# VHH binders against Protein DOG1-like 4 (DOGL4): the designs that were tried, part 93

Target 1, 232 residues: Protein DOG1-like 4 (DOGL4), of Arabidopsis thaliana (Mouse-ear cress) (q84jc2)
Amino acid sequence: MSKMRNLVEEKFLEFYESWVIQLELYLHQLLIAHNNNTMSETELRHLISKLTTHHKAYYTAKWAAIREDVLAFFGSVWLNPLENACSWLTGWKPSMVFRMVDRLRKSRVVLVEAQVKKLEELRVKTKFDEQKIEREMERYQVAMADRKMVELARLGCHVGGESVMVVEAAVRGLSMGLEKMVKAADCVRLKTLKGILDILTPPQCVEFLAAAATFQVQLRRWGNRRHYVTHS

## First folded at step 9 (VHH)

Design z82 (from v115 with Y107S; framework vhh_8fcz_2)
Fold by ESMFold2-Fast, scan of step 9:
Structure z82 (fold): chain B 232 residues (1-232), chain A 122 residues (1-122)
Amino acid sequence: as target 1 above (232 residues)
Amino acid sequence: QVQLVESGGGLVQPGGSLRLSCAASGFTFSSYYMNWVRQPPGKGLEWVSGISRSGSYTTYADSVEGRFTIIRDNDKKMVYLQMTSLKTEDTAVYYCAKHDWLGSETSPFDYEGQGTQVTVSS
């Protein structure tokens, strides 16, 4: 049995389920394309475009939802515990995708030295952007423990007038800070994906996207089975 | 016990229309994403269309986009596929399938129905 869900959680659960099922369908198309040596560059670019549009649709829906309730994305009810455990600021950690890129170094679609250099430059920049966001999260956590927040906590759970209004204003401020931080993290994710796809050839893009989608789909399947088996 | 019973198939001429129905029982229908998949003679399974739990999101294979419409009625535990502008290439056994992440690691098509035959020919 799961806990009660709010309206944002209900809406995004339905959206996300549909989105990840469509991702699995695209994964099958990517795997077919990867094994088809006769597919034209135009056909490969069309498939890559479908995947990039699909990922952009996710962020469009996510940003609309976090505007309403960003806290729904921390410990999300539409994700299983394994997916939640692997989350970094409500999504995948940008530098993680370079592990999937490393597979391309030993594949049939070999990376040339110029691509390796550009990917390493992108990896370094991605790590720098991650560290910047982590420092912002640290500042946010410190602000949570500042004098005013400690004073609000010290007053206890009092219902009535002035105290309720002050607490509501503080919570709104915290939510706006989290929203900006999550959007910053998502911008790093999108820049990293775009950067990789810009460096890779179409066959390499297909292999990379297939690896990324495989990991996401498998993580959901593993977590759902483990959750079912080990649920107390 | 989970049961999916498809109906509404038949012989139709090219350009014609058919409405397929799927009656679900044995599970909480309104909690599952539902799909239509098809198997043409001598070919593998092909995903056709899908619909979210409440019907708010629908998606279609490129080959049927603009011609087919998927609908569901949670009160009646039914999912429908409205097919228009039918082509000879749409000839297949059509299956209703619930999506289940616990079902299989190797297949995206979890289906348990017996299917309904659609033949598009003069």
Scores: ipSAE 0.559, ipTM 0.820, lowest interface PAE 1.9, mean pLDDT 85

Design z83 (from z81 with H99Y; framework vhh_8fcz_2)
Fold by ESMFold2-Fast, scan of step 9:
Structure z83 (fold): chain B 232 residues (1-232), chain A 122 residues (1-122)
Amino acid sequence: as target 1 above (232 residues)
Amino acid sequence: QVQLVESGGGLVQPGGSLRLSCAASGFTFSSYYMNWVRQPPGKGLEWVSGISRSGSYTTYADSVEGRFTIIRDNDKKMVYLQMTSLKTEDTAVYYCAKYDWSGSETYPFDSEGQGTQVTVSS
């Protein structure tokens, strides 16, 4: 298992490094598009499509990796400590994306009332889905401390085929539970992103995606610098 | 200590081909994502292509997609850029660079080399 875990970490580290470098390149294109009003709607839609495809590729790779070793995503080696500290169930917290949406309300291309209402409805639903997952994680943590799990841990200290089989089944059950919760969180992330992009116009989508990518790229840069900003 | 040495540039006619080489030393080459960037006369730096640490992932600028191929040889500590169907707008000094997230956000490349000139003209 240690060998499988190491291989998953090595493969995903290479994938993620390439993925986030490509994100920065797309961010550059988004900033040019945002600052230059000469791009057609067709050109903007094409750029938005590139970004949505890029994000979908991340989840395709992630879900393949968590089937092999979900624990690799808790305290990931491909993320710096700051990125890990800012993670909610192995990724960004879905509701935080509405902070980028709030910035659009101050944009020169103002959101219309119908968009504001749809975004508020989506925000409420996203918050509800987050709370549901948080309650499930809470129940999972309680189950880990359950008397039955403590008994299985004790039983696993005995050498024998029967004990080994019981311990392996318990470990598989725990990993499957975490995998389901991570996938549920990722589904909320994808639904929230799709929902926002469906409500916004192409120029607003470009501004939103630029804000999101800027935050992700900057968080990585800040965390990779050896000196953290401290308040004295 | 970190050194990148580019070579293989030259004068070529439109539609021609060139293979650029980058020899790396002074760092653990197999642990870094490597890039080719170029600077056309009188313009800023333009990212061209990138390759992951083992070569499993490659990325290209839209302007060179389908015409250029990036390759690496970790045992020899080399990065290559195979250029085909060259255009006059490909005229530039080409640089090899490793990606560094701890650097400036205005310049995400660390320890780029001295460059190799590619001139595409009839």
Scores: ipSAE 0.596, ipTM 0.827, lowest interface PAE 1.4, mean pLDDT 84

Design z84 (from v96 with Y110S; framework vhh_8fcz_2)
Fold by ESMFold2-Fast, scan of step 9:
Structure z84 (fold): chain B 232 residues (1-232), chain A 121 residues (1-121)
Amino acid sequence: as target 1 above (232 residues)
Amino acid sequence: QVQLVESGGGLVQPGGSLRLSCAASGFTFSSYYMNWVRQPPGKGLEWVSGISRSGSYTTYADSVEGRFTIIRDNDKKMVYLQMTSLKTEDTAVYYCARYDWSGSLPGFDSEGQGTQVTVSS
């Protein structure tokens, strides 16, 4: 029974599959735009806006789903084992995107010194925000083993509706704590993405988004090939 | 053995309509995102439309948005493409394709033999 997907998992599996396929289709548009020097700034900004809207749609759907079942996002059934292994609090690690930004320094579309300074300031702030969230997760894990949780676990072994009610309230509290941490991590992700796009020119934004989408799509392809080999 | 069989193509006048069908076998059809792709004469493959496993999400290329509708029937293992307001630029061989994440390129490797659509006056 525990191997069966619940309703939240089924709905988000279908959503995510469609979302990541659309991301790959947008990646093709980004690669065409990157290789075509005739596109206007207005056309490039429109394409960047489509990608930004697409990422916002992901978080809208995710936050609705975690309100119903946050645990579905820890070891997600819609992600292959490689994607799950590379996840930091149910998603990409914000500071990792700066590795994609570093590639822009070596491309034909070179960053100016003012951009380099702003990106470094953003990188430092992003790492600081990550550390705050990691400390919150550590506190959460310690709280799981505190005296009150041990006492509640003992109560769960006794008969009576009173024990069931108290245990259910504690479990609900744990889920709410995870939901808040996941949302905090997602806010850092969105803030980091917006910050990078605000610093970069439209051609640089296209190159950055293409790099990010390529990594995400390729990780899924590598992991699905590995998963097939190990489970077929 | 994955099998996809397209049908419904033909010669039609500009502004006309056609309904393409794809019959699937050899895999769990209801577990796959399905696509229509086309190849115009002398050109490469162009993605046209896609539909999620239950049909809750559909996506269309900008060139066909508002004119084409993709539908699926999981009980019959069928996917359809309803084409309206056809243009000469829609002339192509149309293929039904399962989306496959195991490949190195966008997953259209499980396409069938195709069905020819010719839009001409």
Scores: ipSAE 0.604, ipTM 0.839, lowest interface PAE 1.5, mean pLDDT 85

Design z87 (from v74 with I103S; framework vhh_7z1x_3)
Fold by ESMFold2-Fast, scan of step 9:
Structure z87 (fold): chain B 232 residues (1-232), chain A 122 residues (1-122)
Amino acid sequence: as target 1 above (232 residues)
Amino acid sequence: QVQLVETGGGLVQPGGSLRLSCTASGFTFSSYYMNWVRQAPGKGLEWLSGISRSGSYTSYADSVKGRFTISRDNAKNTLYLQMNSLQPDDTAVYFCARYSKLSGSTYSFDYWGQGTQVTVSS
């Protein structure tokens, strides 16, 4: 199975690099659109649709990859240490996107009272869903640390024949549970993103998506620069 | 010494085809995402297409999707752009560009070729 793990990591590393590069290209289009008040509503909606499709493509690829090796997504080789340190269940923490929304209140694009109310309702629901996932993950982690799992770990010898086989079966079972939790967290992410975009106007969506993409791209650049300087 | 050299440009009639090549030297070509970018007379840079390290993933600007095809030959350190159904507004200098996640330049491209001129006219 080590061949499958190496192949999954290599394939997703190449996919993720390409995906981030395309995100950066979309970010440039978002920044041009934000600074150009002459773009039609149809043109703005087309750009927003491209970003939405791009994020869906990420989750399609991710879910295919975690089906093969979910453990690759914990401490991912395609993420630098800073990105890994900022991860919540293999991705962004859903409630954090509301910090980008708060920046819209300071921009030239003002939120109306009805939007503020809907965004606060979404924020509360997102935090509730997030906490529910956290409690489920805590239960999973406690189950992983039970006495039988500790005993299986002790029995595992690198070349120990039958004991190695038993440990491998247990690890596969644990991986299935992690896959379900990661998918649940990703569903909260997608619901939160869709909810925000449904509440905002097209110009506000462009500003929000630009802020989110800027944060993601900058976090990657800061972490890559520090990592390569430290580990050169 | 990193170098990117574009060839294959020229004069072509509307509806015609051209194949551009970019030969890379001075770095491990197979480790980098590569791009084609153009600049029309009096206009800014327009990104056209990109290709992943092995060629497994490609992307295209809406303006060229369905007409242009990007490809690479890592054994020859060469990037290609097959351009079909050329239009007068495709007239531009075409550049090969290397992506760098450490670059602070526009689009994070750290090395560019000198470009090759493509002119689409009767």
Scores: ipSAE 0.540, ipTM 0.831, lowest interface PAE 2.1, mean pLDDT 85

Design z88 (from v74 with I103D G104S; framework vhh_7z1x_3)
Fold by ESMFold2-Fast, scan of step 9:
Structure z88 (fold): chain B 232 residues (1-232), chain A 122 residues (1-122)
Amino acid sequence: as target 1 above (232 residues)
Amino acid sequence: QVQLVETGGGLVQPGGSLRLSCTASGFTFSSYYMNWVRQAPGKGLEWLSGISRSGSYTSYADSVKGRFTISRDNAKNTLYLQMNSLQPDDTAVYFCARYSKLDSSTYSFDYWGQGTQVTVSS
């Protein structure tokens, strides 16, 4: 076991805790803005920009970490079991955010016809990109059972310098495949988020971001509370 | 028993500086995100700054960004707030607060100090 693997988990745990705390602080600002109907467009755009930058910072840190140890993200020590259970390829499932968008139909600021059409087009495209990644994951799992991989695994049972190096090269290839797949899923997440924010007005963006942040923060609280509450 | 004790408050003239300290005991200080919060007379609580468990990540409220610096010394179980360019509206009771993973208090804080008074006045 590499000491570097422990360091990646330790560093990302500290980063993620700080990132979620800042998200909670931004959520409070979003809720205040949502209830203040006289807040200027410039002020709303500034707040939306802060949230967008915050989410991009997460992916910058994540992509640096997966380059060192992608497998840390499939058994994340910085997430509670409930957060892990709700994960799709190391993060939120892109299509699920459209359920939050659908809530805006009942909001005070109603979506216009042109926005509804653009959101439906984005929903279809997002589901298509999502399904494409799911097919790639299935292909990856099939490749793991491929004859060549099975033979390399057998070689790994015969510990010796040459055999060990060949097996290690194969394992590195598998890790690179996972890194590319996780990064592809994250790109769909970012494209979906940007697409929604580009279609919505600033007040609607604030309402959407507040709903998304509320869900993320509450899911973490529910999972943490369950872990620390014992039933006998 | 968890304790947070703030010191370093006092009377200072506008444009002056103060350094607040918060000494922690009764828990593993190096495992918690720590915060500074203030309450001005007749106002609600205002979050000012936070710092990650090792000190690698810090955050600030817009009202204090560029003027205040948060830091920590885990070997001494101490949290610091360096306050520069103090203004009359910085007059408040300053609290050290531990971040709660269980969301047991306002701003998700579970333990607070008694506070230290900072008065900015000529």
Scores: ipSAE 0.523, ipTM 0.799, lowest interface PAE 1.8, mean pLDDT 85

Design z89 (from v74 with I103T Y111S; framework vhh_7z1x_3)
Fold by ESMFold2-Fast, scan of step 9:
Structure z89 (fold): chain B 232 residues (1-232), chain A 122 residues (1-122)
Amino acid sequence: as target 1 above (232 residues)
Amino acid sequence: QVQLVETGGGLVQPGGSLRLSCTASGFTFSSYYMNWVRQAPGKGLEWLSGISRSGSYTSYADSVKGRFTISRDNAKNTLYLQMNSLQPDDTAVYFCARYSKLTGSTYSFDSWGQGTQVTVSS
């Protein structure tokens, strides 16, 4: 039996709860902007900038936290089971956001052919970057089965200065490897988000961000409505 | 019964300061993210600021950032809004609001106070 949360988990749980509440507030503003034809392009760009800054704040806090304990992000206590089931390398799968982009083809804010072409090129690049990271994670998992790692795990059953130091160094190395992979995945997420926003007009950006935030908020609400079956 | 009571409003000259307080009762105040919201005459509701359950994280609307400071005292079940460099456009009824992600299917503030009136004029 271990503690449910360590210090990194406790701090990030409070941060994430606050971050999601602010996202819900921004979603409300995005929905008003989407249904209001009186907002200027400057006002829409400002709102888009607020969302971009909000997402960057998340990654700033995440990267500080994974430096301390990257493993906290592979079984996140601040995410419900549904959110955890939908996670890819500690966050949303980058290519998934193109499903939100596909929604824009059916909206009142129609994409022009030049935008469709650029979005498809970005989708292909995003999937390529995503697969590269997946291959790196596969290699990491295979390395865990190497004889050297098995021997280090066996040594971890013994108490003693040298054996303890060797095991601790190896564990730190593994954690650093995971941190690099998580940061690589997060960079793909940020590049994909920026790429989409650079291609879309401000009204289209508002609709896209509203769709993405709606999905994230609803996924959290659906998971939080989970009921435990009463026995007997 | 959940209760939120705002105090501290009044008439103040441009450039002046006011400190609003909100006393909470009927729930575990220290477990909730808390907000300040205002409504100017003839306008809709405007969210101003929010604070995490322990006070570690705060957020502000651009209209008040750098001028207003949100804080809380969980031992006293009290939320504060320090308002500096007040402008005529800050004239509004100010509300303390509790936000719960578990309330309903649509975005809403779970509980509201009655509000306190702030008037900025010479």
Scores: ipSAE 0.489, ipTM 0.766, lowest interface PAE 2.0, mean pLDDT 84

Design z9 (from v72 with T100L; framework vhh_8fcz_2)
Fold by ESMFold2-Fast, scan of step 9:
Structure z9 (fold): chain B 232 residues (1-232), chain A 122 residues (1-122)
Amino acid sequence: as target 1 above (232 residues)
Amino acid sequence: QVQLVESGGGLVQPGGSLRLSCAASGFTFSSYYMNWVRQPPGKGLEWVSGISRSGSYTTYADSVEGRFTIIRDNDKKMVYLQMTSLKTEDTAVYYCAKYLDSSSTYPGFDSEGQGTQVTVSS
């Protein structure tokens, strides 16, 4: 709701708008591939590679942006309120994708026992990595309420040249801590995505990626439609 | 009050080139992602290309990748589609479209004017 946006927010907004439009185009290609059994394994692998590259491009851009202003990602102006409400540490919650994987158990191309076992092992590992990050976030929030940090904030309100430098150092430390946690969460996201795609066959990968992209696009549509109904 | 006026279409031989123009008014042009969409005779609307707010990012449909180039001039409030190596299947009415809300499916867009007719024929 700010009347001003910072440069990082404007730049990432432009990137994200373009990224989502390309995702919608890839979703269209995934749905054609899923409904049509005419594509070769080579063609399916090429489409999966395009999606993988697209997701990697998102994290490349994100990590460049958080190096400049990590706080831009904790109230993202390029996301609607519904998308922001569904975010876990500035993005999707890694374990949530296993709900989409569970759909494949009921699908036309069923999972074999070896795949089910590997997916369960990955699910457990992903949940463990999530909980580790959540404990780090709890520690960060507790440290923010530390008496020393509260004292530094008070000194910033009663400014003298000496106190300004101490407060600035503390704020830099807080930003660095958030950046490390966001990158850790993004590494779990990328590892989980890669792990699932490595376990699944190309037709199953197409179905999984179509489900994931459909959910992301639909969530954006629901949130934006609510805004237009309210503000039209 | 949002107005998009397309121009530059015509009859061209296969392998030829055309440049389409879109003049925008009634909105803050530099704050919107802009698109070109087309409707071939007897078919539905097909998304062709898009360009980000400043022009830093462009996207193309597989059918036109490497043959078409989208550019914008924010000072003039114009978006252009440079078409080369035109094929008979490129025959369509071409429309300029502002990024529509996410209620649109598979980047489907409403046409905002009469468009500009491109006919590729020997």
Scores: ipSAE 0.416, ipTM 0.743, lowest interface PAE 2.5, mean pLDDT 84

Design z90 (from v74 with K101R I103E; framework vhh_7z1x_3)
Fold by ESMFold2-Fast, scan of step 9:
Structure z90 (fold): chain B 232 residues (1-232), chain A 122 residues (1-122)
Amino acid sequence: as target 1 above (232 residues)
Amino acid sequence: QVQLVETGGGLVQPGGSLRLSCTASGFTFSSYYMNWVRQAPGKGLEWLSGISRSGSYTSYADSVKGRFTISRDNAKNTLYLQMNSLQPDDTAVYFCARYSRLEGSTYSFDYWGQGTQVTVSS
């Protein structure tokens, strides 16, 4: 088991490092596109598709990894302490991306009223989905407390192999429950991202994705250096 | 005493090929994402390609995608760049660079070699 967990952590560390490096390369392309008035809709859609595929690749790799070791994603070795501290169920909090959308309202690429209405509807739905997951996490934490108490009682009462097997089964169930909650959270993230991109025009999508990627890359740099000063 | 040494540069005609090598020492080579970067005379650094620790993931700049292939041999502590369909504007000093985990940036390198000159000319 320890060997498998080590392999999962090593494999995902390699994947994530490469994924972030590629994200920064795409960010560079997004920033060029944002400042370029001559880029066609076809070219912008192609770039947006690259980013969408890149994010889907992350979740494909993550779900394979959490099936093997979901606990590796809580306090992850491939994330710095700041990135880990800012995580909501092993990733970004879905409603937070609407902060990036709010910035679009103040940009030169103005949102039309129909878009504003659809984005507000999506924001409300996203918040509702988040609350459902938070309630499940609360129930999980209560169940963990109850199971730990029972586990401690069993350890005190009997030293035999049968007690050990029952405890291992409980721990396995705990990990499976956590995996389901992480996947549920990731589904909300993907649904929210797709929803925003479906509402926005290609130039607006580029601006949104650039803002999101910039924040993700900058948060990593801040945490790696253990300070809150950015390069401006 | 981290050391990176590039070899394999030289003069080639347009359309030709070259294979660059970078030998690493003084660190656990297999634990680092590695890069190839170049610098043409009087210009800034241009990142070309990168490769993950085991070689499972690679990335390329648009200017070299489809023409250059990055690879590594962790048993030999060696990084490679196979360059095909070379053009006059590929003329530059080519550097092997180690990714800086501290900076967390694609263009952040903590160690690089002295470089090897590639000249594409008739």
Scores: ipSAE 0.578, ipTM 0.817, lowest interface PAE 1.5, mean pLDDT 85

Design z92 (from v76 with K101D; framework vhh_7z1x_3)
Fold by ESMFold2-Fast, scan of step 9:
Structure z92 (fold): chain B 232 residues (1-232), chain A 122 residues (1-122)
Amino acid sequence: as target 1 above (232 residues)
Amino acid sequence: QVQLVETGGGLVQPGGSLRLSCTASGFTFSSYWMNWVRQAPGKGLEWLSGISRSGSYTSYADSVKGRFTISRDNAKNTLYLQMNSLQPDDTAVYFCARYSDLEGSTYSFDYWGQGTQVTVSS
């Protein structure tokens, strides 16, 4: 429903704006922690916990919103065109975060062989889960075509209120399928993030989270700045 | 022209309370996340609090969490900061700032007020 869609979009737009601003605050704390060795392991774990809680809050809000209107997350109004262009199934592509992991190999805090092995195993598993979801999306597109043909046939046969009911049922079914697929993709994202943090030491976690947050914030700023640059 | 004007500063005793106001003009106030920032004598800027467009979400620096409350009235184009349990180290010039995501710093701000002085002393 367009009314429900507008309400969901409005509420999530305000939530996301607030979530990104809070992420910027946490990024500042991560950069201070990374540059300062006076923080204890307990203090670093507390900061890492704040970031993991923050990311979990995003998915809690997203899943509530998707339950109401999953289509709002495809071409989202709270994302600029650059952020949207970089999206894979309504979010970051799980395997791409290993680019941040690769930076740790060149950092002051060197990865040990056991960590490198576990990260490579996680990378392979993440890519496998990612490909499985891509195949499900292909199947969904085929199912969408079949349902649209049935919908068009029914619309042609039923003149009046019955055709509206069939269209609504078909759209609801399509939305439920997309919701399930988006949640599956989000589960891979959360599993990948948790896996990386479980393998890394607290200082390495801080460096990883700082790199990831920097990328998210910078991508948003680059896209927003483009909107203000007119050459007409 | 975009303008932000802070009022409500003054001298207050330790443990006292003070309410700051910021009146906005020249832009659609209800479309922006708004912030309070302070600067103590001889120190840099310290971000204190932010509030979302409708007021549904707020954020606070650890130094003021539980003592200060940010709020807004979009019908009056006004931002507020209720300050309770004031301490001598809260002495600073308090600024209202509009959030801008086009600048490259944490809590990027494109417009600032002139500030209002808050002095906490016996």
Scores: ipSAE 0.238, ipTM 0.655, lowest interface PAE 4.9, mean pLDDT 84

Design z93 (from v76 with L102Y; framework vhh_7z1x_3)
Fold by ESMFold2-Fast, scan of step 9:
Structure z93 (fold): chain B 232 residues (1-232), chain A 122 residues (1-122)
Amino acid sequence: as target 1 above (232 residues)
Amino acid sequence: QVQLVETGGGLVQPGGSLRLSCTASGFTFSSYWMNWVRQAPGKGLEWLSGISRSGSYTSYADSVKGRFTISRDNAKNTLYLQMNSLQPDDTAVYFCARYSKYEGSTYSFDYWGQGTQVTVSS
């Protein structure tokens, strides 16, 4: 158990470090594209596709890892304390990206009324999907205190090996429930990201992705500096 | 003291192959993401490829994807770049670089080698 968890954490730590470094490289390309009026729509769409593929690669790796150990994603070792503090069900809160979209209203490439309406519709749907998941999480947490769980906790006070086996089986059941909720949250994240990109023009997509990547990279730096100072 | 030393450059004909090596010393090589970067005459720096600490994850610029392969040997503190199907526009000085952190619009490398010249000409 512990060995399997350690291997999953070690593999995902290296994956995540690599994923963030590649995000930084893509951010550099996004910033160049944003300041370059000579790039064709085809070239901009290619860059947007790279970012979309990159985010999908994260969820492919994550879903493989949570199948093995979903608890590794609650208080992740590859995230600093600030990144962990800002997480909602093991990742970014979907509705929060609309704050980044609001920044586009102040750009030189202003959103048209039809886009504003579609973004507001998507924001409402995203918030509704979030609330469904939050209600499921609350039910899950309440279930932890039900009669069966209380009985299992009592059994854990005995020295016998049979008590240990029963407790381990219950923990596996809890992990399966968490895996389902994390995947549901990630599906809302992916649908929200795709929905925004489908509404925006290619130059607006570049601005949005640059803003999102800048925030993600900067948040990691702020947290790493703070953590380093604490442990120096 | 951190040192990175590139070798393996030279003159090669179009369609040819070269393997570059970078020997690292003065730090724990296996703890860092490593990169290959080039600079063509009169042009800026171009990032080509990167490799994770164990070598499990690699990344490539579109200009070299499918033609170049990055690898590492942590026991030898050595980074490699296998270059195939070389073209005249691959002519450049090739540098290995240690990843630091992203510092805005520039690549985040804290230590670089002196570089090795690759010339692709008939």
Scores: ipSAE 0.272, ipTM 0.681, lowest interface PAE 4.3, mean pLDDT 84

